# VHH binders against THO complex subunit 6 (THO6): the designs that were tried, part 4

Target 1, 367 residues: THO complex subunit 6 (THO6), of Arabidopsis thaliana (Mouse-ear cress) (q8l4m1)
Amino acid sequence: MYGDATNWNEDEYRESILKEREIETRTVFRTAWAPPARISNPDAFVVASSDGTLAFHSLNSLVSQSASFGYSKGQDVMVAEPERVVRAHEGPAYDVKFYGEDEDALLLSCGDDGRVRGWKWREFAESDVSLHLKENHLKPLLELINPQHKGPWGALSPMPEINAMSVDPQSGSVFTAAGDSCAYCWDVESGKIKMTFKGHSDYLHTVVSRSSASQILTGSEDGTARIWDCKTGKCVKVIGSQDKKSRLRVSSMALDGSESWLVCGQGKNLALWNLPASECVQTIPIPAHVQDVMFDEKQILTVGAEPLLRRFDLNGALLSQIHCAPCSVFSISLHPAGVVAVGGYGGIVDVISQFGSHLCTFRSSSL
Short names: E, the ipSAE of ESMFold2; O, the ipSAE of OpenDDE; V2, 0.75 times the mean of E and O plus 0.25 times the DockQ between their complexes.

## First folded at step 1 (VHH)

Design k01 (framework vhh_3k1k_2)
Fold by ESMFold2-Fast, scan of step 1:
Structure k01 (fold): chain B 367 residues (1-367), chain A 120 residues (1-120)
Amino acid sequence: as target 1 above (367 residues)
Amino acid sequence: QVQLVESGGALVQPGGSLRLSCAASGFTFSSYAMRWYRQAPGKEREWVAGISGSGGSTSYEDSVKGRFTISRDDARNTVYLQMNSLKPEDTAVYYCARVGYRSPYYFDYWGQGTQVTVSS
């Protein structure tokens, strides 16, 4: 009959289906380009995924693998071997950032387990990938643990997740956006909380440091973005609608290089704010929900629940649209050379040149 | 595989109380914020209450604040909504939702709902 193959081992068949589902449902939440360092790979970047891993890749290696794959017809998307992969979190890794810009930079990640973990980048990049996880000599130098809160019955609750980080090496701080509706300022050296930012009524999606003003900005599921004074922990300004009828999550925020311009992704809109004037100067409608934004000098890059990377000027004019491989895109990372890495649904990373050509498209192999 | 099953809805007189339960399966329950929404006839779904994955943060719509309490039992994969001092305006189908933080977590997953009727 035309039914399932009678000679298939059901356990092997189930494992193959689960592997395909893992590939299809795995998500890359963030990528981060490594800083220039004497011992790091020049085109190194790190991928944070829903399986809790951090995967280090070299663009030169990926481009070479992509060229070879172009002559293979066996797969729709290349599966690339990372230079190194580490299970950083129990549950998804939501954000990855570099703390510092030199050879002593730290690689930081945060995730669903309520932790920030950090490694020396040079040790992470040079480690032997053949090391088993239980024998891994690259233990984190830094572990920050979200505070537990009292539950409805007075017991300590499970720790809230950390959804996003912003680094401020100048003040020795890392800022975190937590599932308990708070942002936290952490002292990197001591590993202790320096400040708690309370006022949001729902969990935070994003946090951005505004070092020039000694402020942070947060975006929440509660439909507001907020500006906080780092010295007092007090909310200075609430941005956006507090009207529950028009409540749309603030999923993403970015500051320009001058820290005077803020772009917020809220539902299917970008809002461009001039912070010194406290004025919303432009609203840009997007066909899909916005999931990440950033500035490229005087231009805005955005991705979201569509397979497109969009570029706008400060007047809201669309400058370009580039098709991306993930059907839903969660993050943008921009290299100083103009190369963009985007990560998204299906565990797919797409690396795009400054001219809009695709340099490589891949999934990282899992642990 | 992801399933949310609400229960506890009933007909109750004004001033009465009910506790709704939502049994979750097919995902790591403790990792997700959970919400209660309601939908009255001819209206869009309205957010009612939310609880963080840790249970440390709760939030409420203004019209229910002080009357409703959301809680969770991660050992039983269950979220609860305790409703006190019920009013006719609280009449609706109540839905449990898993709120995602990121994709595929961006999309809410909804249960089938449980009917609450407040009437004399």
Scores: ipSAE 0.007, ipTM 0.328, lowest interface PAE 9.5, mean pLDDT 81

Design k02 (framework vhh_3k1k_2)
Fold by ESMFold2-Fast, scan of step 1:
Structure k02 (fold): chain B 367 residues (1-367), chain A 119 residues (1-119)
Amino acid sequence: as target 1 above (367 residues)
Amino acid sequence: QVQLVESGGALVQPGGSLRLSCAASGFTFSRYSMRWYRQAPGKEREWVAGISSSGGSTSYEDSVKGRFTISRDDARNTVYLQMNSLKPEDTAVYYCAARGYLWSDYEYWGQGTQVTVSS
């Protein structure tokens, strides 16, 4: 507090307290590895944070900075300067994805403001573009805006947030998981909704495209995962018969490379499904609430409300358990080379090698 | 701090109607799904109704479907439960709850409001 009231400014004091709280509560919700332009080693990735920013980082630069930081005494987490930082959203940025794998790839983000925004990755990443920034922000190539709904009293709903995205460049589509309990299929070229998927009774946490079957899968706060036909917008399956009184949210899901195996994070459990058989083949208990899941070939990676990255085989055997810097971990992103980035509470990102060693741990500078 | 305050509970006759209100403060109400639960003496707490953060989706337990309506007024940070065709079996303490994605699995609960249906 200011004590003796000398040079007291209540607005300055209030802003200093809010700034301190913002730093303490800052969260990284997602990271995404950029497609390698004929380079096999992981380097470029983007961090989406609770302050609405997208920050581009180079792993080679971060590893170099981490080695130099190792000579600094008393600090456990370095603050790294991003190659670029952009204010993408008003409010938190919840998901970031790359649309395409070549030089024409788009960087997409979605957030609390109910928007998907997209940039050409080449323009976002190339150093010559920074010389043409007349503002501290690149104009998005793409903006998708969630629909608003009429309530019982005739007023429009608040803008529903977009909590997750899944990309399908082959069909020209982006799928979104929305706070209005709907998933949407968007046409990337026109920016228009192609399909609405209605049936969930609470907001969606996750959406994944199953392109081989022309389907999407969604996970909801309502305790169900659902499979939808992209041609009709109809729910073809409700995954997992839940007790109506026992309602555990489906926070996360992932498909393997064959799109035949699904893992769902639900409460403190992982459920492994064989989709052609429509059968749950394995349930794996987790000590904390699951926040993200991913396949690494025939292995399952999971993170959640604990400072741990866990790796399981398809029979539920724990293969490894790695301590992460965030006390709560919200997301996993896996590079094809086997390098994993995790993001979480405190704005912390931890990059882990395919062998389980820590390559770097950092917060993005954005103050 | 986060606070949920339920009101509107009363003694009503069978077939009567009642509107419960839940006033929320200390969090961004529009980002939270809202739910009503109830607990009768000697029974476990049961879910009654839910409304999504946008208000676009609602859900109900089978025993109240068609009789109860959940709604929200985000300008007033309030969720409502309109209860019609009340039965003695609806006698319970009714609780408001909020669950938001950003706060992990934290569910905020109110203190409850007593509804008694008796003739």
Scores: ipSAE 0.000, ipTM 0.315, lowest interface PAE 12.5, mean pLDDT 81

Design k03 (framework vhh_3k1k_2; at its last look DockQ between E and O 0.01; V2 from the best seeds 0.00; counts 0 for: pae O 11.0 > 2, placed apart)
Fold by ESMFold2-Fast, scan of step 1:
Structure k03 (fold): chain B 367 residues (1-367), chain A 119 residues (1-119)
Amino acid sequence: as target 1 above (367 residues)
Amino acid sequence: QVQLVESGGALVQPGGSLRLSCAASGFTFSSYWMRWYRQAPGKEREWVAGISSSGSYTSYEDSVKGRFTISRDDARNTVYLQMNSLKPEDTAVYYCAKLYSRGPEFDYWGQGTQVTVSS
């Protein structure tokens, strides 16, 4: 606005502008809260981004920093230094999950490079690593690699990406939703495929484990959700219209705590299914394309291609709408205390209290 | 500002070929899925083809599978659609879209390029 720019340096200014652009063009695809039983960092969560990074943050630190930042600056999104950042994938990291609930839990990620990588959470969260280093070379303990298929001429297919994961520690399994239109069941201990689930005609967006029934559910770009028997690998039910032309992509799915209720995000609609009855009991129209759904007891949370977190009851009544900082929101993660983290476009994470108040809004610093 | 600029549309005879290009700017191109959509007069936009951020996965609508090929050149921030064995039914305005693999279509669309397949 004013001054001779005596403290200005052209190279440093250019690097600052490029760094801001890099941060702003990043997308957060998933956040995951560390289990409540984690002794090292009980208020921790991990952010998976389009640059292939996993960034670990502490909510208590972020809330403190956010209060100070908001007071000292105008309307802007703070850039927070993570406790640790690791380049987990070549290309985007699409999903992040915790495997286990105790001190021995693993942090798992999957991405565009067709890998699942896993770390001991205790080692990943260890604060003895320099916070000034944005990249850490912590070697993964687990690496699962998607299969490549031979074509009719004997050439290998391109490596299919892994778009989503679901964990089942009781069976020692991780389920993956792959770009080759298959879901896979992996044995975590051996790193081998236990089962392949074939039948979808286009890539998978989502997979959820239904452990009580020894089933998984998958959602596909082909416009169907499918229920599979884990023992046989066979599809037991196709959820979708008989007419392919009327099918909308199934982008997201969630089961309630009883595993009897399924909500599917399908185009601009939520479809609520009672699985024992095999009935669609409610369809809820949404103004934007649905990108994530989950249950909060008897309520449904949803986000999508709009800057809103919506909450519905099981009869489809809108209970609340909370404005979010990302203009398009890709994921919801719910902490046991009722705190919600949402992540999306622009590398922005917004943390919202159980009462709908904003606790902090931030971007992770770039590598 | 995110910009997508489609080009390469033309009048082509049935059985002919065209290559469409989409030049992208204002975002880290290599980090995003890219898609081609088309819209014929009086119809809704239809997804045609998609390519993952790494280029490792491609997907196609059934009616174009085996005839169309999507590819990307991250050094040039460009996505391509090679269209072979064109049919009159392929006549439409073709749009490039920035998309996340986990999500549906995104709000960042180009202006489109007209493809007409007719004798």
Scores: ipSAE 0.013, ipTM 0.380, lowest interface PAE 7.5, mean pLDDT 82
Fold by ESMFold2, look of step 2:
Structure k03 (fold): chain B 367 residues (1-367), chain A 119 residues (1-119)
Amino acid sequence: as target 1 above (367 residues)
Amino acid sequence: QVQLVESGGALVQPGGSLRLSCAASGFTFSSYWMRWYRQAPGKEREWVAGISSSGSYTSYEDSVKGRFTISRDDARNTVYLQMNSLKPEDTAVYYCAKLYSRGPEFDYWGQGTQVTVSS
């Protein structure tokens, strides 16, 4: 016989158990829908995970896998095979953004290794390289590397992490929220820093670009959100206080499509701002710590340290509350057709239709 | 497993000095900000000081600025809090913390060390 049946069964069983545990111990930090104009990958989305991978899924494949999935004892969530997986970062991948909307859109990721990496989405998603190359990875077209800082003895410190990104194709810029308490504006064409936003007293969780006003907004562990003028790099407004009673992290921020409305997640609250009026118009209490927010037109979507997706209007009225499979949810992404992907603890992704029904629930396998 | 072990807490007189230590293990210490918090009896835990992974940036709560100094020794995986000109209102259990940006369930805290400032 080619192999010992006892040895083959033992090795196969051990590998299966290790892979299953590895998948179940992951966290999904970001889901992002691919641009819908990509005909070859309609309704595709990307999952960024704590193992540093980006995994690409299509709804058709997920629905097909869900229909044929046979649950066994101890399994409560399908393990789905992605269309492709890439190792984008050493350590966790924290954020994913698409830079551009057309065939030349870049897929950007950032993570714990202090890097932004970018690929041309069409080439990355449609490439047949796995059939013709000995390696199953694609080299990035873009690599932005955070500045390193010297310690007191002249040795370079580890790279500060990049926790979040925002893109502004109109100015050719990517903004990063960094672990060195700074935000940076990067020129995508040259790969150089063209502005540093310095003033926070602790690391940044989130950054949002407001291109209509040439501004960015940052949220920090120091308990403040700040609005910055991109032309001068100067802080024009501080929201919140750095004193001990107000030091709750600003975990998430979002602008609506008009860039007139800002929602901030801080602790167990949403603060809603009308930026032209410079007015906080609403504070919405949330039962759990807020971990992500976004706008769906004039409605606010939010997730947090609980298994719920909540939706509010601008007056703070709760419009819907949908149970999500992850027990703690770190990411919302909204498809223009109204389909929502959420991801979180346990490596679980939940895809919810525009009507609130669950289309599929899965863990992404990894390579 | 991530572990943070504080030490150095004591009873001291007002105006005195004390140095707290926090020994860290189970993670790449040099890659993370380290922080000190404190909690007085019956009060909520409050931030005291933070130090960046490189050590190049430090920050302090206003009431301790100029009196407390945070530092780190990456060779010993240890963060320190030097406390000078101690006042009775500094009485608290002091905790070191490794905070993770993606949620409080990934944050790690030590067991705390008691600092008491009284005559």
Scores: ipSAE 0.060, ipTM 0.549, lowest interface PAE 6.0, mean pLDDT 81
Fold by OpenDDE, look of step 2:
Structure k03 (fold): chain B 367 residues (1-367), chain A 119 residues (1-119)
Amino acid sequence: as target 1 above (367 residues)
Amino acid sequence: QVQLVESGGALVQPGGSLRLSCAASGFTFSSYWMRWYRQAPGKEREWVAGISSSGSYTSYEDSVKGRFTISRDDARNTVYLQMNSLKPEDTAVYYCAKLYSRGPEFDYWGQGTQVTVSS
């Protein structure tokens, strides 16, 4: 249909292009599978994106939509409307975690605005959004705000961003990794900082909780990982090179289920540590920069600046390499059934079975 | 293939009651929010009611609050709309649909069922 060029609105066209570009440049920073709840589909997950939104999706819904969309229409990724979407942050949302394992779990998010926000998951999942509402303004139950430092002239420093979170429900704690090079332990009930972990020389990318040892581990732009005692706030150990010339950022970290093994994404390498022995037992070279890492039992999963999901054994042997839809992948999350969700550039999420089959691939629709 | 089949529409007098049913197939019914819509002649389709996947949460358009009740039976893959105290203004074709958070468009619609309220 030759659009009547006589009614060409340049402004509208510009807006449309900008919108399209925005959609195309959206990045999923984190996906998280919802805990099993009687109330919600156990196969639901949340997507945190660069536009500050949290989107709720049901796997069943996505699979059904995918089936209807048909493979026939070219290389186009299906655009999926979320069941619910909330603007959680003014800037990018960087991390999402669930606090709790049942229907009373909290959905926690952190972002560029230096805030942690929490919602009751049940309310988040089951609140209806009117068709007329473009944006759901669910009020958070929890709001944690990073401390601002007073400068020498009384000027408040910018609020540092929160790049990552870890949760320890046993201690009632949320841990944050912040742009001011500090990690913080928050009391979930009071909303107050219980402990500050100071020692890194640059901003933090990641934090993981080792509950069994009352520790946290942090990864930093300064090229080091640190182990901290949560009771004293003291650094127990520094992992990595302190040589400025060889500084490879620690971008991601994960503990296995036993909390005895640590894997670190460090540039184009995975470093596997046995924590009880305090030894690096394996270094695995990766062709691209690592952006996220996790354990699947005794296997290591990793994604990064390439459209691939890699699986390794603890000896560093490549077990599988699976193509994934995002060209750059920032998040990997594992469902208890062995299915993984990967998210990354373009707002694209790819749900992949343990056997490498694609269950659904979609672009999450933005507000 | 996803199918939605509405039924129960009829001609009723003002103040009367009707119960609409929507039988769903071709998808995991229990995993979805369901909604009722209606479209009157010459008007746009409007949202009427919604129910969460678990059935624990319901929502209504202001004009039908207190009069209409949405419910679901997952064992039968059916969503219902109990309509009480019907008014002439409720005259419309009623449609059942899956819920999306944004937009009025759904991947599948039923054919709808006609509800007419007239003296």
Scores: ipSAE 0.005, ipTM 0.221, lowest interface PAE 11.0, mean pLDDT 86
ESMFold2 (binder alone), look of step 2: mean pLDDT 83; pTM 0.847

Design k04 (framework vhh_3k1k_2)
Fold by ESMFold2-Fast, scan of step 1:
Structure k04 (fold): chain B 367 residues (1-367), chain A 120 residues (1-120)
Amino acid sequence: as target 1 above (367 residues)
Amino acid sequence: QVQLVESGGALVQPGGSLRLSCAASGFTFSDYAMRWYRQAPGKEREWVAGISWSGGRTSYEDSVKGRFTISRDDARNTVYLQMNSLKPEDTAVYYCAVGYSLPRSGFDYWGQGTQVTVSS
């Protein structure tokens, strides 16, 4: 039979297939653990994705959903309903951070549209719709917009993306890594640029605040990491080869809790620097391109273009490797309790316990 | 698997025109910003043009503004770069990319590229 009977549910079927593909082909670029009401229990975290959304999830809810979900080998990853989802950006949301740890903490995101947007976390996390009939009532409290510069003949530069943020509540600042090769220091209260850091020759991938020294560190596609004085805006040190033939992009950076140790992800290598000594003390080869690094006390966590979370000591000894669900992993976020969330290709988030066991694996449902 | 396949590159005379195409598969094309980059021999990769996920916003490198036009056809999962008034300086391999940062584009988000040569 053909005609109306044949195509009765075709539009619904096509919509279902497109929705499933949408969920499967998203990329999670960053996760961030929310400040807890009590420090011992990881629960709330936010996921920033390639579709421009921020999705809030509860770990306790996800674990409960995971326990009731039947797994089969292959494409069947749990699709989880977020507690809240907001369209934060036109184009991808590249980074998400919390500003502050108290009742007035802000949720901040940055993206391809050249904006930082911020919401009060309390307002974002609340599901109160009883008094308001407007479905789109979550307007950002804060919006920072990358500068565009006039070129020859009055033409404006393209809007540069913001690839990463670093938060320094102690100084009231947010630092951004921009596609125009500059880093910017923003005053959170006023929304104004306090400082511009110029010197890189290509766009920035990463920025890390070094509050104890009133410095920031930046990593660039130009193959250098740079240390900047926040008071002057001047570059105080260039880290990397001056020989252009041997340059490897600096994709990721992290400081330890003492802010004396720096790890840089450069191509397929980790470079470990002791900053007071200004010395590269260790180079650790990685089988895949490094996409994120962080410190867990005196240990280094790394992920990249492979389905593995690796842990090293400061001497470069491999302590553990854990298989992750995304075939390529873009970010690590570590809760103080030792629980790790990783996000990556396919819109997949994998939450791993402090003992290396998988607590839940999921994709966020579409809005 | 994300796959990007560029085509349309050719040898052209200065002042000529070309249209490049990039066929995308393995992801929901209409949800992503798309970009064109180029790399000339002995030079670094240069961003050329970008188009938002909705198609409502386009951006261009200053040296190509007014000469190049980026567009998308979401029904065909294809992004285009219309290049007019070509100059010898436009000689490069042209690459299509999904609109996130190059390091976050991952291991497999660049195609083989398509060669454009502008020469007499």
Scores: ipSAE 0.000, ipTM 0.191, lowest interface PAE 15.7, mean pLDDT 81

Design k05 (framework vhh_3k1k_2)
Fold by ESMFold2-Fast, scan of step 1:
Structure k05 (fold): chain B 367 residues (1-367), chain A 120 residues (1-120)
Amino acid sequence: as target 1 above (367 residues)
Amino acid sequence: QVQLVESGGALVQPGGSLRLSCAASGFTVSSYAMRWYRQAPGKEREWVAGISGSGDRTSYEDSVKGRFTISRDDARNTVYLQMNSLKPEDTAVYYCAKYVRLGSYEFDYWGQGTQVTVSS
């Protein structure tokens, strides 16, 4: 049969192999560094995964767990115990962001279920052992629900997923990139849609707030990036090839601190735009599909469908290349101290120092 | 909760044939696109063949087109790769993968692999 008492070691080994395989199929889509707060650890971050969970980790705890693990027992990557795990979504959680920078900040997540859910970070980070052990669900303070649209046959569409968020606490807004080809501006306080941005012809990968210009930028599977006026909801500019058949998906976008420079991940290329000049100043070829980009001052960080974190200057010169544990990397998050967390395939998170060394590599425990 | 178990890998002479099997559990293969990949020593993992969730479409990497055939048995929840006219350059670990589009993300869930060796 399944085995007997004399085969305990074999049965336990089989369970271990199946568990390891299940861990390998889980994916981390995004990480977000927590704000420095009196009651939370400044080195804390949250991990959003394909199983719908948000997992809170402390670097101090991860370093301690890593030291105890020691690559013994035939495993290459440790399975880390989070400070807290919450099932935030029915289906995958695609993005996680902090709204605000102090102890009153909100933790926001979005996912395949078409919801944005939010919690007070103070409440989420609470170290109540009884709550941690008994509660795998924490009631959100905020829930935003994507609109459903009538199809050509009169039935409501399937619930559109929310693929990405951008926060603008100064205007009281969160912007979402939806599977219905629309971006939405939500009023955080009221929970209502303030503006709908219509014009893309396929689902959105990314949205970025450009607060200095009262604009947002969106990237779509339709092969265009678009700039929108937040006050009117109108498209100001379409960035893309004139020939629709030659357009590559815009998977990722980032603005620099001045909000004058835009980098777009398009297929296997980075496109660097100077927005005031409306000019593409660099195109940088990448060996794999680009999945995330960001600015580190005057440098560009990128990850994609390869186990590498690449760093470029604005002239397109490769400055560094760091090997990452996930074979495909979906996201980058940069701490102000220069520490980077990347997440990807297999549920693996790799935390890299400002000097390019690996601080810890781990998979989060499942519930 | 996905499990993929590949089998059928063996040592075979050039010009020989093998059929690889991929037994799936935790999901239904007819609901997803399925793919075969291979990884030769010292090389990156390479896509080999794919079959759509409807089963209506198949696709192949150029170097295996006409020699390899992907198929599935929905009743047994199993995907197959029939490999004919095998060459030494086909030597690799072969992986079965569940292809998933989640929101804006595309990725594959992988099995453990099965070794194919084409000897001289």
Scores: ipSAE 0.006, ipTM 0.364, lowest interface PAE 9.6, mean pLDDT 82

Design k06 (framework vhh_3k1k_2)
Fold by ESMFold2-Fast, scan of step 1:
Structure k06 (fold): chain B 367 residues (1-367), chain A 121 residues (1-121)
Amino acid sequence: as target 1 above (367 residues)
Amino acid sequence: QVQLVESGGALVQPGGSLRLSCAASGFTFSYYAMRWYRQAPGKEREWVAGISSSGGSTSYEDSVKGRFTISRDDARNTVYLQMNSLKPEDTAVYYCARDYKPWGSGTFDYWGQGTQVTVSS
């Protein structure tokens, strides 16, 4: 309520408006489900946001909060208390991934500041924390810093951002998609670059590891997807139009469980590729720009610049579409039980069941 | 308070060039992507160009690609739009906006007052 100025503490009123605005103007770029190795938090997931934070939530807690909020008859989106919030980056956090599946699993994030930062998941999820750590000043165990490049006159480039990550614990690697048009392979234990993948002419949106073939795949603003050999750093295939003017950005990519099928989000289209045959099998038109894609066994999930989660079969038939609260949706993450979390504009996360029902819709509270 | 102040708009002949500037204040400029939009009379506001917070990534609407160049100077809290080979259809009020990505659609935190560009003989 907005009363007379004499009835309000002006500083408290201004603080409340700024906090509400900060929550509402946030964007969620990615969510990631925690590994089932954490018995105490089997339905845990982490939210990466435009304010540089990582917020840990429990699905059971969110569902309980959502039930109470629903009975309030409110029309607004619920603001949920996270189990933990950490300020991970100076500037936006663009991606979050788990590295490993046991008690030594790492939570990794990357962002606009050109860093990958990592924490032991058990330390991040710990509820019994000192007063200083409750202020979200957790020191990362791992920090990887993007290289800066010299111009012709010796000046260093601006720090390139890291837009996406892919993990490969079997090789001890994390792969990054950078704003300098390069992908990088990092050795997690040493923190050093093992390989640079150079050939794109514009910044990268996405990177996906294809461990079975010792390859990675990248998607770029230059309108191409590329397949690279991890041992040589050489591009083995370019996927894209020969006409530069007809190229649309490759925003997103996913491999199926066999690593034989690739789906690419390119402009307002999905392209389905059989990689062993090196053949585009299907093109599926989408009404809005595609921002993320994922396989759910033999089905394709997609989100983009529209408030919808769409599900297709491999023949391009639309199986379902579910309304989402964000007006623009940036990411999908799939839990092994079939539960999907989507994040997007307005700081909103929707959690959707394997049957297509909404389990909860929320924004994380601010620090 | 957050402020964005556009400048540099003028009347130019077809084929001419202009450099627009947007001076930002009231926020940590280096944390945000910056975008340019334009609005012609009787038309909706359209996105023109964007630059990432680091400056490492740029994006353009197809109709201006190769003619317009976006850049930023974080020491001066300023974003620029260099417009070359101007056409009559580029006539519009040009607006500066703050966002987290250099591309995409959505609601925006802050819009400036705009600067008028007229391309006519």
Scores: ipSAE 0.006, ipTM 0.387, lowest interface PAE 9.3, mean pLDDT 82

